# VHH binders against q9vxt7: the designs that were tried, part 2

Target 1, 187 residues: q9vxt7
Amino acid sequence: MPRPVLLIHGGAGDISDSRIAGKFAGIKQALRSAWGLLSPDNGSGGGSALDAVEAAVRSMELDENFNAGYGSCLNTSGQVELEASLMEGRDLRAGCITLLRDVMHPITVARRLMEKQRHTFLGGAAAQELALATGSERLQPGALVTEGARLTLKEFEDQVAQGKDPFFARTELTDDKPVPKTDPSGE
Key: E = the ipSAE of ESMFold2; O = the ipSAE of OpenDDE; V2 = 0.75 times the mean of E and O plus 0.25 times the DockQ between their complexes.

## First folded at step 1 (VHH)

Design B1 (framework vhh_7sr4_2; at its last look DockQ between E and O 0.13; V2 from the best seeds 0.00; counts 0 for: pae E 13.8 > 2, unsure alone 60.3 < 65, placed apart)
Fold by ESMFold2-Fast, scan of step 1:
Structure B1 (fold): chain B 187 residues (1-187), chain A 127 residues (1-127)
Amino acid sequence: as target 1 above (187 residues)
Amino acid sequence: EVKLVESGGGLVQPGGSLRLSCAASGFTFSDYAMGWYRQTPGKQRDLVADIYSGGSTKYGDSVKGRFTISRDNTKNTVYLQMNSLKPEDTAVYYCATETSYAIATGSTAYATDYDYWGQGTQVTVSS
């Protein structure tokens, strides 16, 4: 009989020495949040693969060591614009969200989009409206921005100014000790 | 705790009919695809029929037109109506929830569900 599988990937490329411990702890946290939904431990198992991937990504969205939610990489204007997508393999249902701002958990918005079965891709103002209509709290502007993300953006801009390819620039914090993030949305 | 309990197996003559039932508990039945599989000694389990959460169905080539899978979400039960039975239909029949998968980005997560199987019920077609 097949066993459930849960795989988590918190970003590609070189991990700085200062970020290794934070990313390891974050991956362990996401695994703990999601595996309990699939395992039969104390009768809590039997949850869906959708529940497990949502729980894992929500955990990573709260962790500033991942390019998801709080602590995400900034656009060239110094703002957080969020993306998340979700697909279920059995019926090939999908929900994709882009250009979402001031919402803690874009993965949950992507899941709501998938479950409503009207659209598979939504961005900008329409994505904001869906998030609010389906229970997301609007965060204060800048609530998702960290000092580490600002520093990463500056390094990215410096590379561009020097004619270097910024495609492989890291999106994680550098030169700073990881600080656990809190959920300012209350979701 | 997920539990699947099959019933309805037995001995029947060629050309006869049987209806198998599978009572499910411990999970949100209506959200899962359900299937019937069969196994003869020394062979792998073969797909007999699947029914998706939305009601669409798939059948193994050897049973198309003879078997019908259905579900009753109010009773958490899946059924297999077997008509025009042949000796080659003799097997242990298993009820199962189907493994599903999901992929999410954000950072990336991938998960598969746990396959749950019943104990099986013997169907014997012989004269």
Scores: ipSAE 0.292, ipTM 0.670, lowest interface PAE 2.0, mean pLDDT 78
Fold by ESMFold2, look of step 2:
Structure B1 (fold): chain B 187 residues (1-187), chain A 127 residues (1-127)
Amino acid sequence: as target 1 above (187 residues)
Amino acid sequence: EVKLVESGGGLVQPGGSLRLSCAASGFTFSDYAMGWYRQTPGKQRDLVADIYSGGSTKYGDSVKGRFTISRDNTKNTVYLQMNSLKPEDTAVYYCATETSYAIATGSTAYATDYDYWGQGTQVTVSS
């Protein structure tokens, strides 16, 4: 087998200078989380590419610096809607998940679809049922929402109210606005 | 062969300053991120500062505002200016790089098994 290579990119879009270092660190963490699954040190061979890809994406889904899972962009109702897909080249199998909610790792659900089901693409209630039936935990509503994502949605709404084209709206906060600290004060 | 050689460590009084240097060879220096890490006995290495090929920097929380990382691509050298040194800054300081990179955009990146490290230079802050 050829020497393994793992390549990760952080997605398209305009990224402020203040966010670059966090995305660098997040990509490095994703590489490190996944690389050991391909390493000769653990003895993994054929088939471990899927394990490595899943691990890398799971790392990014936990990282609020990426538009995946925790801290991803909100829809216009202020909710996180999750998507993930993967494909393997040996048999050209794929799993594609959309409109999933309150599950930490949509990439793992996409893998379950690819490996265990007859459909390639699944969304909404059916995807939700698959996730829960195959072992995903249902998170508390709002668990994936960050204050940064809320502020980004507010900025988008302000731009639309000013007549700007929504297809050119920012997808994250600009360098010139502070990000408020989370303060979950109780009674 | 990648080589990283640190210098500039030593003994300094609290409140003093030191400037560390790391001379790099064996790769195209300007294309790669460089960093400083430190380690005290029995602990894991902690990030002190990173500087990316585009000039962006990141600092560990305990050194923000006191330390400054910089690079000179014409000399293949990364520097760490350490001001207002405290006894808790006492450690072996390591220069490090990766032979691949990642960026916080939709760019490509590669991974290798290797982080390249220097041999370290001792910094001691005491009266």
Scores: ipSAE 0.000, ipTM 0.117, lowest interface PAE 13.8, mean pLDDT 75
Fold by OpenDDE, look of step 2:
Structure B1 (fold): chain B 187 residues (1-187), chain A 127 residues (1-127)
Amino acid sequence: as target 1 above (187 residues)
Amino acid sequence: EVKLVESGGGLVQPGGSLRLSCAASGFTFSDYAMGWYRQTPGKQRDLVADIYSGGSTKYGDSVKGRFTISRDNTKNTVYLQMNSLKPEDTAVYYCATETSYAIATGSTAYATDYDYWGQGTQVTVSS
C-alpha cells in the first residue's frame, strides 16, 4: 500500500501578510487532524482518504482564517451562504452543495450527497433539507458571521459607493495576529 | 515512543565551531521534518534551523550563513553545524520533529509548533 499524501490549499486571494500566520496555523491544524486518520504510525491510521479530506476541510470550516464556514464571506444581504464540494477519485463520485445556510460543515453535507449517488449538486432549500435530514444541526441565524466578514462586506460596500469596480474586491478579513519571529515552513 | 536525543553541546570560544547531533527514534525519520530550536532562560524558544524530508532548509535570520542543518536518514540523525559562534548564540538547543509541512509562496514564513522535542543541549559561547 502506497504511502498516502495529504495536500491542503489554504485559499487564494488578496490575502494580507497579517493573515498568513493564521492560515499557516490553520493549515497545520487541518493537516495534523486529518493525517492522524491516514497514517498507520499514529495508531488510528485506519481511515480512508475521503475521511481525511473531510476532516481537514471540517477543521478549516471552523477557522475563520479560511472563510469556508465560520467567517465565510457574506452576500450583499449580510448572510452566509455556504458551499462545499467533495470528490472521490476511485469511482469518480462527487457531491456539491451551495447556498447552504446556518449549518456547520457543509463538506459533510457534500459527502452525504455524494454517497447518496442520486445527485451531484444541490443548492438552497434542497441542500438545507439534505443537511438537516441527515443529521446536521441548524445553527442560530448569524452564527457563522464574524466581525471580520462584516468588515469585509463593509469594505465592499464602500468601494461600490465610491464607484470602484467590485469584481476584484477583497474577500479576506483583516487579521491583526502577531507575526511569529521565526519560520519552520518549507517545501 | 518518539525519542530525540541531542548531543555535541559545550563551551566554545567566540569564533569557534560546534556540531550538534540529534539522534531520533520511534518514528519513520525520513518522512518528517527535523528542526533545531534554541532557548535562553526567560525567553521564548526560537527556530534556529529546520530541514524537511525533501531536504529543503530554513534558517533563523541570526544564524544564516553561519549554521548549517543537515540530516542523515540512514542514521536517523539531524545535525547542526555551527560556525563562527557568537556569545549571542549561547542557549539550550533543542531538537524537534514535525509531522506536517506548510508553505507560503511569495510570503514571509511563520513558525509553527513541532510535535516532539528533545531534552536539549547547552551551548555556551564565551571567551
Scores: ipSAE 0.024, ipTM 0.416, lowest interface PAE 4.7, mean pLDDT 86
ESMFold2 (binder alone), look of step 2: mean pLDDT 75; pTM 0.748

Design B2 (framework vhh_5c3l_4)
Fold by ESMFold2-Fast, scan of step 1:
Structure B2 (fold): chain B 187 residues (1-187), chain A 128 residues (1-128)
Amino acid sequence: as target 1 above (187 residues)
Amino acid sequence: QVQLQESGGGLVQPGGSLRLSCAASGFTFSSYAMSWVRQAPGKGLEVVSDISGSGGSTTYADSVKGRFTISRDNAKNTLYLQMNSLKPEDTAVYYCAKYETTVYGRGDSAVAYTFDYRGPGTQVTVSS
């Protein structure tokens, strides 16, 4: 039997040492949630890799230390807009959900999209309709917003008020900044 | 209501060119940054290019830099993507997107743009 492999990530970037502990604890919990489904000792003889991946991501969606579901960062309108993507390696089936609001587990919606085999990518109203049609509960507006997320948005707004353009910030992160050259001919 | 409609996709040979257009309605077009986003078969979404509301600032993914040019005509509420020197790896569905800034990563200083709407897409196929 092929040995199951599980990889997860909880976001990256410059993270303070004090916040690393929370992310590691969350990663351990996600692995614990998923491993039970793959282990022969689960009483089911071993679950699917897809079930394990969904369980790991659902665990992270409940953990405010991850930008996935509860505790996700806010858009400029102060709302949580969720994204999730899922792919099955054997058949290369995929489901991608974006702009989803007031749903606890976007990964489960992405899986339902993949299993329907009609669309690979849904966002906004169509994603909301799929979530409700496939058994997701609509949360009260704001239920996924944490105080930490509100503080992060406020700090961002303060930086914008100080003359930082978010578009230029994105440019600075992704663009190459070559040294100005006087002669285009290379002199 | 916000509406975005892409056009200009099609089949082209490697080295060829295409010009994509996106007709926008339902919002003050000049007040919002716009993006071209693509999804190749079996791949995730890739932001290809962004343009500020005024058109004064643009960015490009490294994969298309020097070959693609984003532009906008705010009088016509239209976004464009000029694609030159097309390669097979440019084969994808191309989406026009209106977006707003979203802060990612609790306590991170990095910021990113995300979509508040996208159009239905236009297929670009580059084959020899």
Scores: ipSAE 0.000, ipTM 0.105, lowest interface PAE 15.3, mean pLDDT 65

Design B3 (framework vhh_7mjh_2)
Fold by ESMFold2-Fast, scan of step 1:
Structure B3 (fold): chain B 187 residues (1-187), chain A 127 residues (1-127)
Amino acid sequence: as target 1 above (187 residues)
Amino acid sequence: EVQLVESGGGLVQPGGSLRLSCAASGFTFSDYAMSWVRQAPGKGLEWIGRIYSGGSTSYNPSLKSLVTISRDNSKNTLYLQMNSLRAEDTATYYCARTSKIAYAEGTGAYVTTTDYWGQGTTVTVSS
């Protein structure tokens, strides 16, 4: 009865200029994926709001420009651990997944948690078991790791080895960085 | 084992204030950035803010005027001060530890993710 509404927030506050273009393209692709389910041109109408949200997030999970799925940051052991959450307005249901490994689409696991399980929040081994039980494929170890993520972890490890606090030193590194070739604020 | 335990939730009237605590154990608390995240009934997670090991803070812009995050490394405790509470602030509030990083080259900043979450403490804002 009400027209479906799709809203995707890509986050722009703390994003570098080089990542803005990639995130913008990723947002467009995610909207395109979700819009296909909501468009009146598709059969007798669109899919559910949850179908649209899941499609959009799955698109972002395949995009290395988002810290969700492929290309995610590494933990100190060099592994990808994933998070996802979603909700639906009909019954005010929600699902949240954390500490999930070797699964391409954490958002699909979060949706299955919301629809099939008593728990709204699930992590670690229990989240792994739910993912596999509900049809997610177990990826080869390292399938979600990118060169960029590996280099970020190495820089972190190098700072720690130098006796630096990488979280505190973040501000100092910002002050010492060279001026970017493309300056979004200056002309 | 890593453990995060939130406390201080409860019933508060609109316009009131409340301070939440998160007691950390099983790791060197002073080495980690810590976050507060909330989830209203039937809704998704909403990031509130983060405090780095050195004490600097970053907030969700939509919540910045409502909250203050602080820490006491001598007590291994994280705090969330909330003022001018509204009915829409009714939620379960979670404490979370930062585990992953990414370097944002244009801003020279690190982006972080979480590895451990507390059990949550519930705040209900009603008359």
Scores: ipSAE 0.000, ipTM 0.134, lowest interface PAE 11.1, mean pLDDT 65

Design B4 (framework vhh_8k46_1)
Fold by ESMFold2-Fast, scan of step 1:
Structure B4 (fold): chain B 187 residues (1-187), chain A 128 residues (1-128)
Amino acid sequence: as target 1 above (187 residues)
Amino acid sequence: AVQLQASGGGFVQPGGSLRLSCAASGFTFSDYAMGWFRQAPGKEREFVSAISGSGDSTYYADSVKGRFTISRDNSKNTVYLQMNSLRAEDTATYYCAASETYVTAKSGSATAYDSDYWGQGTQVTVSS
């Protein structure tokens, strides 16, 4: 087998020079976090591709330069609501977590859902229960909130106060979903 | 032996379209996720798109979302990349890869391919 390939994306959007530097540093740190798991010859214990990707995403969840985990955008109540998803390519197995709060690593919860549960999608209380049952620590309320995220929420509130369309303003704060597959059989 | 043969590249003007194909042999095609990667001269390979073995799930790099569509035909052991609204920045050699695992998380995404084989790429040039 040739060496495994790991690719990391920093997200799209208009990025200032200072943010660009931070995102590149974060990507390098995530790659370093995963590298040992992909390179047994470097003295690692050897891990799966899934283990390596989880390690990389966990690194990004700790980095405020990525809209994942620590530093995520706030809801209108000033709270971080977390999402993560995983899919295995071969077996059509997936884990999707939404509306998770006060957990550092949603990607780990999504992986546990994929591995341990019949359901492929969990949110809210059920996702919280899975996180706690599978070894996640509950953080103190507000631990994932950054000053940058607070400023973004204030800007959103200021725009709404000026009478802008709530859907349009809110859309500016959300991530795009993957484009669904086109059905070739439909015509 | 596992073989991956990419084709369909060429020269197009900005705003044009191309469809790439990747013909696979030597493994049970439907057991593998298929991905497209690209590499511009002097740069590292970067992820473009992936599709699950069943074809039920697709993933795209942010730079190509809404412009590119990945699909597969498991009866023909072929994966496709439909590329619309092409830009100069899309100029690269495009490679297909086979993987047993694909993983992504919101905003920041990571993709790992335990790829046994990489086929020869197909060149896409977008220029006036």
Scores: ipSAE 0.000, ipTM 0.144, lowest interface PAE 14.0, mean pLDDT 67

Design B5 (framework vhh_8cml_1)
Fold by ESMFold2-Fast, scan of step 1:
Structure B5 (fold): chain B 187 residues (1-187), chain A 128 residues (1-128)
Amino acid sequence: as target 1 above (187 residues)
Amino acid sequence: EVQLVESGGGLVQPGGSLRLSCAASGFTFSSYAMGWFRQAPGQEREFVALISGSGGSTDYSDSAKGRFTISRDNAKNTVYLQMNSLKPEDTGVYFCATKESWAYSRGSTAIAYETDYWGQGTQVTVSS
């Protein structure tokens, strides 16, 4: 009988009780997203393992508690720059994506690179073109930015302005920093 | 549903040869490494040989190296084990297996995944 093993690691350092709860809930959701695809009775011709891994990562990319996609830390221009890498074991097939913007699921683009292109690495405009060519929707600018990420960037900028050591300030002010629950409303 | 079905086992005298086959179904065969393992009398299951999905890489146990050859035919979804110069210590049930492993990383996020699939085995007996 198949005995799948899935291990997830998301973040390190001192994590607040609030962030710990959120990360555990996110890991649980990622496992739930993957489990149906790993079930022996749901097999789709051996592709289910890769589908399961992609589903788990996509779940984490949607979860603002992980520095993986939605809610990722911002560069100094207030933008989310995305990266993802995926590697198959024995044959070492790989897909690596960097400097991707306004795409919800970089892991899906990395998988498409591994499967459909001869390159193992793409970034910038070429990565954007692959994402769009393989079915990713281009998001409106700022769609991946959360209020928490904006506050983290502002606090970082404020520390720099005050002459404080900005080195590792991102570690202090990122997804692992305790923040109150915020419910942004919009239409 | 992944299925692996071994065949080609039997009784052979020391110094003889056998060719094992494993027919695979239910998955994209060419994308997965295939292996042969055996369980000898009084022993636990041990690795014998491995071949990459493309067939470009192979690996053998010390006991198999130089005597056994693993190969595959991706058009037929079949992996083979050619066994030459068989010894009584090669006696055992031979299993076909496939292993899926994936790794993902981005920043501090990492996912590792592995699944093994096994056939039911085919008996090889080497005796005089």
Scores: ipSAE 0.012, ipTM 0.311, lowest interface PAE 8.6, mean pLDDT 69

Design C1 (framework vhh_8k46_1; at its last look DockQ between E and O 0.01; V2 from the best seeds 0.00; counts 0 for: pae O 14.0 > 2, unsure alone 58.2 < 65, placed apart)
Fold by ESMFold2, look of step 2:
Structure C1 (fold): chain B 187 residues (1-187), chain A 128 residues (1-128)
Amino acid sequence: as target 1 above (187 residues)
Amino acid sequence: AVQLQASGGGFVQPGGSLRLSCAASGFTFSDYAMGWFRQAPGKEREFVSAISGSGDSTYYADSVKGRFTISRDNSKNTVYLQMNSLRAEDTATYYCATSKIAYARSGTVSAYATTDYWGQGTQVTVSS
């Protein structure tokens, strides 16, 4: 039996030198917020592994240096669209959320979906209703938008107007992959 | 919550046999590998045996191979360790264990974690 493990992946893509320090600091903060939760539990609800991965991801959702939650890439309407998924072992427990808006922690909504076990995958209005019904605050429109994300969208729009391949630009602004895997692997 | 309870320990003479049981609850038992570990006084905890969730694969430490047999009954959520030809060096507290794995992704970030779960030990004493 291996000792407890926590791995964090801060995303892929070309990262400018000026953003590297912020991402390293953000990863360290996510590790600090999550590592203590891997201790054995005496009767708490949910596994400590679940608590740890949720805490790590929640830390990165608050951090504008990551493409998750606050500071996420914008769609072509200038809005943040949220996607999150969470799974545990081979218990056939998973929760997947897509097309969610105006909540700070989509990963927590995905966990609430998994724990209620009504559906494995929710999007749009249904995901929004779940988020609010289970205690998420509805943020003011635009609260998750940063100037950095707005500038990135502007550069994308300029590239498209110059005839650049929309697929390349869209890949950097969209992540809408669907069903989670039942046999997880590290990123 | 995950609960593991090992039982069936006791006093036995060298060359004797003993069967340990570990009852499990709080998870879908058939999807998880189960393991046995032991710890003698003054020594580090060591691996004894493991069995896959389906029961198709078994693993043994060299020190017990050929003498111990791990098995499971998924209908009873129980894993067993049949210990034959016991020796004084098999004296230890025996523990059953499993682990749980979690994965989370939001946007382009992700995290993966594992946590080990241990049962209460059961004492095995092999002495003349």
Scores: ipSAE 0.480, ipTM 0.735, lowest interface PAE 1.2, mean pLDDT 80
Fold by ESMFold2-Fast, scan of step 1:
Structure C1 (fold): chain B 187 residues (1-187), chain A 128 residues (1-128)
Amino acid sequence: as target 1 above (187 residues)
Amino acid sequence: AVQLQASGGGFVQPGGSLRLSCAASGFTFSDYAMGWFRQAPGKEREFVSAISGSGDSTYYADSVKGRFTISRDNSKNTVYLQMNSLRAEDTATYYCATSKIAYARSGTVSAYATTDYWGQGTQVTVSS
């Protein structure tokens, strides 16, 4: 018999028990979002591994506990720069997006690139144009920035200013509670 | 729903040839790799051969290299296995399967899915 399987990995680090609980909750939510598409009990079951993977990643992109979309780490200019990639089959199709800003779901942009089959890798202005052309909404600058990400950048900058290696900086945030989030394009 | 229908099996003497066919429906055939597996009574199912969706890449188990050839016709949604120089040890039920593997990464998060579909089998018996 055919049997779908889905695996998810959400990264690791030194985090509080509260943040760990939120991260596991986020993984469960992502699995729940994707499993319905693979379930043999519904009409879409068993036919959409690509849809299932996209749904799982979109769920995690909305979750501040994952460095994927909303809540991603900031560059030295205080901005969120996004990347995503998606691959299907025996490497028949692939889409890779980098240096994307102000878009909630980079994984969906990567899928749109893959579906066009002209370029497998886009970044910057070209990636942003693709996102808008294919239905992504442009967010206001800073919409993807969280207080946790700002605190992490400040700690990084403070370590650099002191002549220390920022990779030894504390990764636990002052406010490390899991914060539920919704798509910032809608109230 | 994905459907795979294997056919072309039968009785053949050692050294003979058979061509198996697998007709596929319910998915975009050219987007999926196709494979052949076999299972003899009392043994585990084993890999025989695979072909990429485009047909550009083929793979074979060491036991069948040089004797079997996999091919596909995407206009007919069919994958084939040409079996030459058959041996008694090739006796098995042959199954076609499709694999759809999707991988995704966004930032530090990753997800992947695999979907394996096993079609109905076709019996091949090599005996004098």
Scores: ipSAE 0.278, ipTM 0.656, lowest interface PAE 2.0, mean pLDDT 76
Fold by OpenDDE, look of step 2:
Structure C1 (fold): chain B 187 residues (1-187), chain A 128 residues (1-128)
Amino acid sequence: as target 1 above (187 residues)
Amino acid sequence: AVQLQASGGGFVQPGGSLRLSCAASGFTFSDYAMGWFRQAPGKEREFVSAISGSGDSTYYADSVKGRFTISRDNSKNTVYLQMNSLRAEDTATYYCATSKIAYARSGTVSAYATTDYWGQGTQVTVSS
């Protein structure tokens, strides 16, 4: 059995130096969470590649460093609209969710859609219905909104108010604290 | 299989203290955040507190800040919730939660636990 390869990308954007360490730590945690499902030697193995990928993304959805779930960028109304997509490469199956609200793990909903094999892409009310009908719980409104996301939106609004081009607006909170670019955890 | 066993609930008078414990098994304990939630009758389940895998980071609902302290002993696979200065409004069934396949690092894990693993509830009743 060939050794599996797990690759995780923590996103792109105008990322401040202060956020780099957190992103690395978060990626490592996502990797550990996912790899544990693939590794037969750690006692928690037995998962598929899909399980591992889902686990990794679920981990990242919990980490505000990745704005993929908790801490997602806000729309202009200050709301989180979640997106997730999953693809199985063997059979070229895919599930895509957009405009999902107040659900912790949109990746899981995407997987559920993929497994239904009726639709590839659902959004808004339809995605919400799928999420709830298949076992996701509805969170309290605003549960996924972080202070960082609010500040990011505020900065955007301020830039717009100043007549600046919002095309290059930041999507992550700025922190002026200098931090090493290397992983301080030593792991 | 992931297992969470909560204990330590009971009856206390206002101003009293309780210490909840949650014993965990079935996963690498130190790799995952642990959280406490509570649900009062007729109310929705709400976030109480969470602690990172390493124990370096703790999070609290505003309603319990300064009164509750979450901690963990990774050598015992146990998370604790020390509840001091208890109030009538703290009356609820308390639940321990974690995720085997996700790592929580957010300032609040109220959302994360909704689709994660839950232990059996332990009742906390604060009444004179």
Scores: ipSAE 0.000, ipTM 0.188, lowest interface PAE 14.0, mean pLDDT 83
ESMFold2 (binder alone), look of step 2: mean pLDDT 73; pTM 0.731

Design C2 (framework vhh_5c3l_4)
Fold by ESMFold2-Fast, scan of step 1:
Structure C2 (fold): chain B 187 residues (1-187), chain A 128 residues (1-128)
Amino acid sequence: as target 1 above (187 residues)
Amino acid sequence: QVQLQESGGGLVQPGGSLRLSCAASGFTFSSYAMSWVRQAPGKGLEVVSDISGSGGSTTYADSVKGRFTISRDNAKNTLYLQMNSLKPEDTAVYYCAKSETVYGRSGSVTAYAEYDYRGPGTQVTVSS
């Protein structure tokens, strides 16, 4: 009998040791979230491949270590603009969402687009309307912004102000969180 | 039709080694990720290892990391699992599986979903 399984691969570029550990843990959590939907023999209900992929990506969208929702990189206006794509292999159906704001799970919006079979690609206001119309909750502005993302943007801006190439600034940032200096002999 | 045929299982004592093979046909072997999955009697399925179509990327379950090695020979349409330092807990039927679909996001995430098993599996028994 055919039995479903999921594999996830995430991350690219230079990453600090601290960030590598977080990404690895996030990938394992996403796999575990999706695995239960695919294998009823593991004591969980069965689900479709689409359900499994959506569950895995939603897990990564909640994880600040991935550029997929919470913790995503900021545009020059300090805002998170989200993208997600999903394709069903059997029928080659697809859904692609771009320029989405203040929604936690762009992958769910991409799936809604694919299931409606009206458009393959939506962005901006149309994507926002689809998200809200199909049950996505509107987040408060700034809810998806992390301190790490804010610091990355500031470094980019500082490089530009100094006449340096901002591309190098982004690729050299391997640790998003500053380590506070603490005296071990302090109070 | 996709066909997968596992072989190489058997009875072995703790600390021993076995090499499993999976002969694949009916699809472009090098274009698909492949996995080894096992199931002990009365237990659920466990993915033990995955390998990309080119063979450039591999993953392993924590339970087998450092002991098992997955590899493939795309010229022969064959997948392998080298199993060393076998433990009684490794006793299971081992299946090979083909990935049907891929979801990807550049630089962030790639998900291989939906494997199917076309073979009968091969039994591995580790007993003293």
Scores: ipSAE 0.000, ipTM 0.128, lowest interface PAE 15.2, mean pLDDT 65

